# VHH binders against Coatomer subunit epsilon (cope), part 17

Target 1, 300 residues: Coatomer subunit epsilon (cope), of Dictyostelium discoideum (Social amoeba) (q55fu2)
Amino acid sequence: MSDDILFESKNYFYLGNYQSTINEINKKSRQIIEKSLKAESDYFLYRCYIAQGNYDLVLQETKNNRGSGEDPTIAGLQLLASYLSKPDENREGTLITITQWISDGVVKFNYHLQVIIATIYFNEQLYDEALQILNNCDHIEGLSMLIQIFLKIDRLDLAQKAYDTMKKIIDPDATPALLSLAWINIYNGEEKLKSALSSFEEMAERYGPTPLLLNGQAVCAIGMKRFEKAESLLLESIEKNPKNSDTLANLINCYINMKKPNEIIQRFINQLKTLSPKHDWTSAVNEAEALFEVSKSRFN
Short names: E, the ipSAE of ESMFold2; O, the ipSAE of OpenDDE; V2, 0.75 times the mean of E and O plus 0.25 times the DockQ between their complexes.

## First folded at step 4 (VHH)

Design d16 (from a13 with Y108F; framework vhh_7z1x_3)
Fold by ESMFold2-Fast, scan of step 4:
Structure d16 (fold): chain B 300 residues (1-300), chain A 121 residues (1-121)
Amino acid sequence: as target 1 above (300 residues)
Amino acid sequence: QVQLVETGGGLVQPGGSLRLSCTASGFRFSSYAMNWVRQAPGKGLEWLSGISGSGGSTYYADSVKGRFTISRDNAKNTLYLQMNSLQPDDTAVYFCARSPDYFPSGYFDYWGQGTQVTVSS
């Protein structure tokens, strides 16, 4: 058991419940006195603002982070916020900055910065670079990212090894371990899909139904060919966040299988292209891609 | 049912060039690191070069760095080794080998049967 004051805040965060994460951190603000604990709480707070699309807030709150007193983790959060606010405009500058930080040695012993950089690389589909940043990592967030990347590149065996490493440092019942196992079980196929679905349902009951958890349930339902159940879950996810590209990709896959009118399918494809213009629409509706698109919400 | 088949070996003059190919089947080629390994007559195995699953990362032994180039075409399930400035000491059987990991590792779980390269006047 962790005696971590941020334990419940992190559980909400890992499951995509960003508002509950912020509320829990604020509730415990009087107990967050130690400098290192304050830095960790600020990291999760700013990650939540970024996940909610509130990039300007992060940039304003951190505008004094410069010069000889610059915090590399805060600089990474500023870079992530700037990148996600305008990916096409800021891509080149972002990648140049990351390369410079790696060369300067500021990344090597900063686990949060490694996660931030790997998130940007994953968004750019630079999987080699993401895996190199996370190589031989022994921290929870990095291992979670390794599992998602290995599943994305169809290496179930490597995802299982990373999960086995994760089980040596946290309880199997801890939120990151439950999520990782659920995604691995989806990849393992039909017999494991019911187990994965039950796991996502239990997590949603305990921590609230988030787009991440609803997408997880929907992906299981699609794999089981329960398309009407998947549609219901995905429509609930859209109501919570209409800008979630994973939800749109899964809904398109669902509607194609249900043989919905082309007019309806094309409307959602056009919406997905607006949110993810660098992705070919065919990759977003491929069954393998749809099963792993939900993983992207964990890295943004 | 993993299969690796090398082609492109032969006789070449010192200073010449050859391109070796390795056709892979029975696994998702783009998900695994691939390697070139050689064995000269009467000598042990020498690792030459490795490439990541995507082809984005390449690695070379000092003996071939600057002369040999590893590449892959994941759409064709084919690995290549472009060999330039060949020397008599490059005479060997060249093997295509798969790494169990996404990046080249110290282990190879599958090998081709090899292709002979002879550098001679």
Scores: ipSAE 0.564, ipTM 0.819, lowest interface PAE 1.7, mean pLDDT 88

Design d18 (from a13 with P104R G106E Y107F; framework vhh_7z1x_3)
Fold by ESMFold2-Fast, scan of step 4:
Structure d18 (fold): chain B 300 residues (1-300), chain A 121 residues (1-121)
Amino acid sequence: as target 1 above (300 residues)
Amino acid sequence: QVQLVETGGGLVQPGGSLRLSCTASGFRFSSYAMNWVRQAPGKGLEWLSGISGSGGSTYYADSVKGRFTISRDNAKNTLYLQMNSLQPDDTAVYFCARSPDYFRSEFYDYWGQGTQVTVSS
């Protein structure tokens, strides 16, 4: 363990507790004097504001980042804030800007910018492009994203290799490693679900229940056929962030398994399509049936 | 089990062309990105080109851009590298490699045994 001033702030951030991240950085503001530490602190603060939907604050605070001496990381944060504020409207311009930055060579050794770009690609379901951007990223957040992408494309073997790489740079008990292992354990099947659930519960107790950790717990509960527990966790997650697409997808999966009326399920499907038009609902339904032995009679 | 077999190497004169093939077996070919990598005598591995599982995205190293073309036939489980305007510096053993991305050797989980390409008069 290093004496990193931002250590606990990063732990809150990696587990999706953005307000606690902001609060911890602010508590240590008088110790954040070194230029590189100040830049890293600003990166996490702006990422938190973006995660909370406060896009205008980020754009206003960074408005002078232009021309000669433009900071590529801040430019990336501006792009992310702009993109997420109006994804459909800003999509084409965002992708053109990213292509230009890659061509200009500003992305190659900027790990934070790589993570920002990969986040946009992941949101657009451009998984090959996201993997290409992260190809030489040995940064903890980049490795965490690689694991998530590999699990998303059903490559458990590669998620395990990325996790093995992560263990070479951090302690297995560090929050990014615990989170990554918990997600890998979910994909390893029923015998590991109890262990994954316990891990998510312990992280939530220490760092607070976040949509990320509540979703993790809910997926484990669904796999164990504890649908009422999963519903409770997912409803708590919606209360914390009603725009979380993962929560809505998991709730739909839960309700299909509970054999709720089609009218209720369709309502949530329509809500998910509004928030995430590119979400592949067909894959989610097929996965639910494979993992939980649920009949597809509702879709036949 | 997973196997990758390269063919099409040989001796060719400068300015000539050659097409390499890599036949894959033991896995769902369309689900994996594929790469071409070479090793010149006494030198390390050099990544040349990558192609997405669908074939929709292709990428090239600057040293071969405009001269080499990567392609795949998912129905035949075959990866190709069309090499044009060959130069003596292209002399190397050429490998195909399987990965989820185009550049990380740590994520290349299977390699072919290689095929020798020699460019000389």
Scores: ipSAE 0.000, ipTM 0.262, lowest interface PAE 12.6, mean pLDDT 83

Design d19 (framework vhh_7z1x_3)
Fold by ESMFold2-Fast, scan of step 4:
Structure d19 (fold): chain B 300 residues (1-300), chain A 119 residues (1-119)
Amino acid sequence: as target 1 above (300 residues)
Amino acid sequence: QVQLVETGGGLVQPGGSLRLSCTASGFRFSSYAMNWVRQAPGKGLEWLSGISGSGGSTYYADSVKGRFTISRDNAKNTLYLQMNSLQPDDTAVYFCARSPDYFGAFDYWGQGTQVTVSS
């Protein structure tokens, strides 16, 4: 039996249900008295506000923290909010600040700050730097992020090792372990896709459907060539968050395979370009362009 | 099947330069860290340089820092070692090697290419 007051809040958070995380923390606010528990609670609240795009709220609520010398975790949250509000404008300054914090030693024993920095590096596709920050981590959120990075760089073997480490510190039936295994199973191939889909469906039933869980289900459906099911899931995900780049990329892939009109595909490609102009999504663009060239070559 | 094939070795005079290449096949090249390792006559293996899968991070042994440059072209599945200011003690068989973990042990090696530095 867990004595962690934030246990249920963390489960919602790990599965991308940010509003339920906020609601659960607020419901238990009378029990959140100890300084360390309040600091952890504030971390998850601010992470939720950032995930919802409410950057100005985080910056305003934390304005009295004047840098890493006061509260390094709050400084990290301020940096993340500032970075995500205008990534192209703030990139250089953000990366310089991170390098300085690493040099100053403020990052080494602060696992929340490590996750924040790794999140920024991941968004910049600086995977090596993210892996260095998370090197030898033994905390749940850091291990979850290591697994995602290893899968992103197509190192299933290292994702499996990180998952094995996670199983030594949490129950395999805990939400971060279930989520990590589901993503690993997607990369293991077709026979594991049905298992992964079932896992995402069960998590969505228990904790509510989120863009994260809907994308998980959709990727499984695409892998099983169930494109109509994938479309339905992805359209539900767009309704919840129209700016989710993973949802848009998956929807483009789905529509190309369904042979939808080029006008529809191009609309989503243009939207994805606006959200991720410097990121590698060229396979979806190249597939749409190839379809256009095939159509043009048939014209006499 | 994983294959690594080194080319570009040969005879060079002291102070000269050589560029080694290693062509990879049978695996997703961009997902693996790659290394250059050498073995001089009658000596053990010496690690020289490593590069991350993306090419974003590079590492060098002190013996070659400032003289050798590691790089990769993931579109061509090719690893490179640019060797400048070569000295007679750089004479060795040069191997490219794949890391199963980031800069850890090596699981696959090329056949090696001979570099001889002599006048």
Scores: ipSAE 0.011, ipTM 0.463, lowest interface PAE 9.6, mean pLDDT 85

Design d2 (framework vhh_7z1x_3)
Fold by ESMFold2-Fast, scan of step 4:
Structure d2 (fold): chain B 300 residues (1-300), chain A 123 residues (1-123)
Amino acid sequence: as target 1 above (300 residues)
Amino acid sequence: QVQLVETGGGLVQPGGSLRLSCTASGFRFSSYAMNWVRQAPGKGLEWLSGISGSGGSTYYADSVKGRFTISRDNAKNTLYLQMNSLQPDDTAVYFCARSPDYFPSGLEYYDYWGQGTQVTVSS
């Protein structure tokens, strides 16, 4: 119904429903004829495959692109897939490549490449670098990332300002605004937690439950001290993606509050350490830390 | 609630060094950009240096680049300015100021200022 052929595909994508994104793009494949529209659809398809852990598929399908000099967006997707496949091994080379691309000027006017680079920086906890890449952005995905980073560094006022910018450019039915407002509402206090929960539940009903949306609901439930509800949501999220670090962090927080046996808690801590070795697990996960971990799943 | 208190000013000889400190309270220090600004007698405000919330990004005015170093200790809620190779024209009241953004903004937008500390460079 919108003039954007990819409108519904993007709505699924922004909420973490990668399979529905792929299915919707494929359903409209006959309408995806123009070169620019095909490039945009390929971007979202490859982002979905990466999010699903299909790194080798992306690298194989794009192997004829020999670097940023040919197609900088495809080069960025190759870099993201390579980085996520072996982050400890590929970290140094990835960061060197990004620095070179910035110096070469290929990043300045390519907002998809900006999002890819910011995603890598965010995963590395390089928030200054991520914010610099997204500085003065006017694209929806970049504004969504700015909001998440501002919430993570405890700047609700800057998140609100970015959201106000997003409202000027967003379609009324677009999911990034609904998602951003729900996260902002969580940080605004207990009275707004019920509103945030309702928003996550409504998005899950309309676009399907995803680890992102289930984690959002669980964080609201934890804030309201509804730990049994949070547990059921997090176990559903584990079933959909057992390697989701945000779900594991939230489940650990939930179980600590429920005073579950240390053996159960330690099992999930060990699992999370295997998936995210950079986490400091000498301390118990708190609600703020759980909120920050949920934001990471959005950028895969 | 928000307070910024500068210390470390004083009299120093040309070519000497001095370290200024600014202790912050009443806000989450690590979430805000911090700045050093000076005012020489009878002159306007001159921005010298700024630092991002994490301390990962630093910025300098050309007049002090290579001589001054800005840093912060977020665990201690303290901002620093290390001043080397001081010249008589560095004589001024030095102010610590908070940017409303995570990165340093224009001086006209700073929302909180310290009382200032006097630095005098003379023989």
Scores: ipSAE 0.482, ipTM 0.773, lowest interface PAE 2.0, mean pLDDT 87

Design d20 (framework vhh_7z1x_3)
Fold by ESMFold2-Fast, scan of step 4:
Structure d20 (fold): chain B 300 residues (1-300), chain A 123 residues (1-123)
Amino acid sequence: as target 1 above (300 residues)
Amino acid sequence: QVQLVETGGGLVQPGGSLRLSCTASGFRFSSYAMNWVRQAPGKGLEWLSGISGSGGSTYYADSVKGRFTISRDNAKNTLYLQMNSLQPDDTAVYFCARSPDYFRGFEDYYDYWGQGTQVTVSS
């Protein structure tokens, strides 16, 4: 019977609308008094600042936390902010710290820390490690990540099982369930692809268009051979977040299929290379082509 | 059509080594956990080793831990078992088996099996 004060904030957060999440939490700040509710609120606020690239704000606001022994969730947020600010520089130290935390037993019963660690592992393409951290997870964010990892490794059957577990915890009409089903439907074939597009469009209408939702719509459009629509969606996504590597990869894929001049394609490949300095020009092209082939195999 | 084909079996003396290979086709190899299982004459099936889809996690039965090494080459769709310090009781037909699980390679539920390759350890 008690209202979840953070209900609407969580909906915006799950769909990638970080500014609306911040605005809703701030609007209700005077109602966020209980210690556990304040801790949950702070978790979502700091996740939003990190998602917006405001790493220094998170590190400054949490500077008094002296590691996992005080507040392991805050320590995890500090680690995530530090890692994402300079991934190549901080990679080794970050992975050493995670290994220590697992050994210290601070991760096992902290679902927010599990999500943070799994996010780092996923960015490093350490899928076994990510799956091990999320194994037997009954938390909404953890289940959402399991679904994304299983889809990434082309295991639709395991993604479906994780989604079935999610439905036992939340209503299938809740935003995390709708989002998860939309991604699963992309991988399931052409009739379900139309349903996925409709779902992404409805979520964008209700909660605002985000890079996450625009990329979802664009992948559906690419699968349907609607490349001009995909281009429009991806350009809107770039305008909202020019550093989103998924948007650039999808746009390159789109332009290759549209037979755009090599000069235009190379411009976007160079932009993606700048955001992902470990990728050479050939790697960026091969990655975009591989993403198209995966999409193509699902849309037959 | 899913196919698993084992090679590399043969006759070896006690203390010797053999390397088994399993070539996979008809599925995305890197997405599935793979296992080695053996059956000695007149005995039941014995799970020996499992490996996750990426190859990052490996698991071993106590009977072979420290003597056998499982590995995979996802670019070549090939699973390997390096067998060292072979003993007469290692004599068995060795099977490559696919697990429907990605992460756990040692569950008894396997959806596809190879035909098997004979390993005989005798003087």
Scores: ipSAE 0.445, ipTM 0.775, lowest interface PAE 2.9, mean pLDDT 86

Design d3 (framework vhh_7z1x_3; at its last look DockQ between E and O 0.01; V2 from the best seeds 0.00; counts 0 for: pae E 19.3 > 2, placed apart)
Fold by OpenDDE, look of step 5:
Structure d3 (fold): chain B 300 residues (1-300), chain A 124 residues (1-124)
Amino acid sequence: as target 1 above (300 residues)
Amino acid sequence: QVQLVETGGGLVQPGGSLRLSCTASGFRFSSYAMNWVRQAPGKGLEWLSGISGSGGSTYYADSVKGRFTISRDNAKNTLYLQMNSLQPDDTAVYFCARSPDYFPNSLEGYFDYWGQGTQVTVSS
């Protein structure tokens, strides 16, 4: 394994441990001298800040310290931060900018920018555009995201094919590869749930529990009908990030299965709607609503 | 079980218009690219148009570009083909076909499921 100074930092990042990512990068700061390495470290730092909701910080730091630079990656990060700070207001402008960048050819060979743009598209449920951006991606994060998108659109077969391609290019023991496999295994279900759960648990043990990992575990638990365990994991996730839409969605699903009072479930549904009005609720909210209707019909 | 059922075919005069429909069942419709293909008497299969799962991307063969429009309603599990400016050489059986991929153009000519087809005849 090439002595990648940022190896641990990147692993923390991929798993959603953004503070540990920041801390590790800072710890290694004296070793980050080379220009390309500095650029990469900055990329992950700003991604972490964005993930933490520190949009203004990113915008100010990149503007004042790094210049509105000619660096397309930095421009991408600025765009991402700006977009996420006010998604509804900035949606149209963001998409126009992306279209221009694509037309200018600045995206084609920049995998960081590809991931950033794909993230925006994904957030807007523009899956066609996201898939097109990641087409022929050979970068580990891009490939992982590609798999995630395929799973989101319920194309397990395409996800599997993408993973098979990934294994040919990337070490299957790499963190994004492990995550990808775990996600695929969740969708495969049954006996593969145990494997997925173990994978998430091992990563959590090594790098610390994160909402990403906790949700992974919880989904496995739900699939195994271990609802009390799932509840515990999801509540832990809420404590770490109360604004994680996946956590709320999974909790709703869990509580439906646990036959919790409708009032409790409805509260979480409302929270989810407020937090993520564009969230695909087809699995959790629709099921809940259907159950509520059935329940009402039984008492009337 | 995957099923595709085409409707809307018929007899039309040159210069006329038809709208074909294809109703899908047995799979998550929005997750698959859909296509229209045709087969004229004595000729091979011809791909005409494709549309991505979400409908955000559309593709056309040169032979129908500007005349035909593909669309879909995922809520109704229905694929459409609006055909304008029809000519006698458009006479064929028209098929709805599913692509195994999310984008139809990546696997042009390759389909995993077909409908029974609907006859379109353009004649004076």
Scores: ipSAE 0.752, ipTM 0.899, lowest interface PAE 0.6, mean pLDDT 91
Fold by ESMFold2-Fast, scan of step 4:
Structure d3 (fold): chain B 300 residues (1-300), chain A 124 residues (1-124)
Amino acid sequence: as target 1 above (300 residues)
Amino acid sequence: QVQLVETGGGLVQPGGSLRLSCTASGFRFSSYAMNWVRQAPGKGLEWLSGISGSGGSTYYADSVKGRFTISRDNAKNTLYLQMNSLQPDDTAVYFCARSPDYFPNSLEGYFDYWGQGTQVTVSS
């Protein structure tokens, strides 16, 4: 709507174009005067920096967020940046902090903090905890995350219900709704898989080919046994972000199906293990394989 | 094609223990919350316990809390109910039931599939 100064910035963000999100927010910086709008703007800026791997920037710029005047959302962003910078070292402390915040009641009704916490839980394979935090959510990011979690655990019916809730909040042609439907369509049969691919391609044309959108296209291509197309899309994704673990996991899955030599597959497995903790690597590979298995089952 | 089969019922003396099992087939077991429900002679259905798909979250009715333990083995597609300190009023047909939601509904008992039930009789 015309009253949302961050409307276009959010569209870029939802589709994984973090640099364009930053550029749009900076372009409109002189219009971002009102305190709550500035807070929302800072949330998206810091989420983009984190997504780009710029953890130190977030921690440095938020270093004064402490004591009696602490902003819980900024504290959540600091926790996320710290956790992702060194997951193995910071895991235990991160989970203790989250448990304390839940107990203190600071998480309830703070939907940005709910998304941050659910992201950490999801990365740790704590699905019950992630779903509990997002339970009965009515905000766009939370519903998008619910849909992804339900699809991952093979609950298409619950993903559909979350999508139906999303449609009551936003137009079905809005970017979060288009993205959610594309992922649901991947699970919903072979003909819908072609529709999903078309949708990812159209979003990439409008908002730029992001790793998220290229991965979506590649998963569709793998499901249709178009492995050469999937490889091309995934290599483009690596060029845009060589540290994207989902791209590496999907490329490994693609190469296994193409029956590439073990030395090539093992090279990418070693790269993925270097970028992600052992448990994150196992989760990413298993998710890519699960999506492939769902796609394969449609041909039998 | 969903099938739930209970085993482990029988006659037990007051203060005794039984372990019920429910073997599931026809769906991805780890993706669904599972429940134990009983029906005593001449009474309505009573929800006893529920467990989330992962097994990470468990819930109990006050009547069985501390005496019964729900668990699952997702690799074996099997749900369990360990029943300790059994009393005559625990006599009932015990059903395993699948929740349509990811988390069990502890108060309403909304279930989409049920087993055939297994009889538990607590008597001296």
Scores: ipSAE 0.616, ipTM 0.844, lowest interface PAE 1.9, mean pLDDT 87
Fold by ESMFold2, look of step 5:
Structure d3 (fold): chain B 300 residues (1-300), chain A 124 residues (1-124)
Amino acid sequence: as target 1 above (300 residues)
Amino acid sequence: QVQLVETGGGLVQPGGSLRLSCTASGFRFSSYAMNWVRQAPGKGLEWLSGISGSGGSTYYADSVKGRFTISRDNAKNTLYLQMNSLQPDDTAVYFCARSPDYFPNSLEGYFDYWGQGTQVTVSS
């Protein structure tokens, strides 16, 4: 039997069920009394608040973490919250601070801080820098991020190697390993899409159908040309989070394949451009939009 | 079946040294982070140190940093703790413990399997 009070919270967290993570941590607050356990629960709690866009809540609750004796993990969470609240304004100061922390050696053995910094680099599309922070990592979240980054830069070979390393270190049936394999299977395509779909469905049944899990299922369905199923999944995802850029991008892709009216597709395109002007799907949609407008003008 | 067996405990004078060993069986040893935890008489469990599956990353509680060194030999399925500058407040039962799917930060983490422990006594 598990003695980890945070076990259920972490299961929800890794699958993107941030509200359930918060609820479970708060429910167990009286049982979280040891200093190290409290610090771990606070890390996940603040990560959830940040994922929900509640940046001011994190900054207010951590106001006393400053100056000499500052907790580096909490400082990292403050930096992440501040950065995400105004990324264009805070970009350069954030990157300078990160460089200073790396130079001062505070990042090397703080895996939570490594994940925070890699998240910022990933958001800035600084993939090489994110890979350097996670260099030789052997912790589960760091390995999961490495796989995501390798897939993002179209290095399936490196993603597979990182997954093979993960199998040597952790139980391959752990949920971060299952997520990583599912995404690798998506990138392999073909018959592997069915395996990925089944894995996302099983996780959603156990832990709730989050936007992360619904998007995973929808990408599988699109790849198998099951566009009606993908639409249903994506509309459910929009209901849970209307501002999820990946959901909007996937829905646009789905609707183009279903040949929906351009007016409907254009509304979602405009919404995606507003939410995430530099999103990779925004770039792909702009290319498809250009081809569509050329075709439209030729036949209009 | 997962088994962890600690050896190397004993009686030592203040300022002395001991080396603890933990022999693992029943699982892929190199695939798991390993930890040392102790329990002093009448006290709760205290996490001391952790090491990644590869051995590339090591972590220490402030109470033992600089005095204790964790290491592992994956070819021998053995975890080690070198303890130097021992004092009477280091007297405890020392356990090795396996981390399942999350390597704890330097504060404390989840452990799914434990050894039976080995007694370390520091006294004149």
Scores: ipSAE 0.000, ipTM 0.118, lowest interface PAE 19.3, mean pLDDT 81
ESMFold2 (binder alone), look of step 5: mean pLDDT 87; pTM 0.886

Design d4 (framework vhh_7z1x_3)
Fold by ESMFold2-Fast, scan of step 4:
Structure d4 (fold): chain B 300 residues (1-300), chain A 124 residues (1-124)
Amino acid sequence: as target 1 above (300 residues)
Amino acid sequence: QVQLVETGGGLVQPGGSLRLSCTASGFRFSSYAMNWVRQAPGKGLEWLSGISGSGGSTYYADSVKGRFTISRDNAKNTLYLQMNSLQPDDTAVYFCARSPDYFGDSFETYYDYWGQGTQVTVSS
């Protein structure tokens, strides 16, 4: 355990428990007085509100961040909130703004802004751009993103190398390291699926089940051909967040394997297309595609 | 099993053009950086060009900038090198090579798999 006032808040955040993150930060608000600690606290609060879909709240609370005194991290959070609120309408403007910020040199030494920009690039499937922004990163969230991007593009060897870098910075029993190893173990497959499942189950017992952790468990269950268990986990995840595209993708994969009626499968495919219009979903989603959708949820 | 097979080499006149191809199999082609490397008679290996897994990022050695173009077709598992304005000193065996990194030149350059090479001779 570190002396970091935000240590517990960060653990909840990494596991996708955004409400507990907010509650823990608010509980410790009287201790958050240092300028840098307050900036870090604001970053995590706004990231949580964005993750919950409360884009308007972030935009309203940060409306005075303008002009020559503009905080680049807050500007990044505003851009992320605006982008995610209406991706199709705001895509072109968002990418132009990011290009300008990179050219202006505001990104190079701001690791929070790097994470925000990489999140947008990842959502746009601009993996080269995301990897360039995270190049040589030595911060926990950036390394976590780097691991997820490498897994997404099927580079398990590079994900393992990034994980080895993470272990030099943090204890391997720390939450980000446990989560990263669990995802790596899923992509190693077969023999390591049980270890990954146990890790997700233990984290859920300690910090509460979240869509992220339930999807992790479900992907393990699918890999082990335990489709009824996977269905139960995914339905619980839908109850917590019905807009989670990874849950829908995994449920489609589950139902295809269970040989459910085409009408049921097609309903969920149509719902997924509505939430993720850039995905080229037709009549089926295979197991590999569902696994990639699960990894994507970490950055939404 | 990982395999890289080069084609398209041959004899060409100075100022001419040639297109090399490298067909890949045994791995997810779109996930790996690919490179073109040459070896001229009596000289060491010279890196010429690299391309990221997606094809979105390309890199060139100063000796070939503006004359050579690297590209890839991930649907066909094929890497290309379009060589224009060829000079006698471009005479070499040309290899396609896979980088274990995602970018050819943005990460420390190292190659884990090589093609057998294709001879390019620029002579009148």
Scores: ipSAE 0.455, ipTM 0.778, lowest interface PAE 2.8, mean pLDDT 86

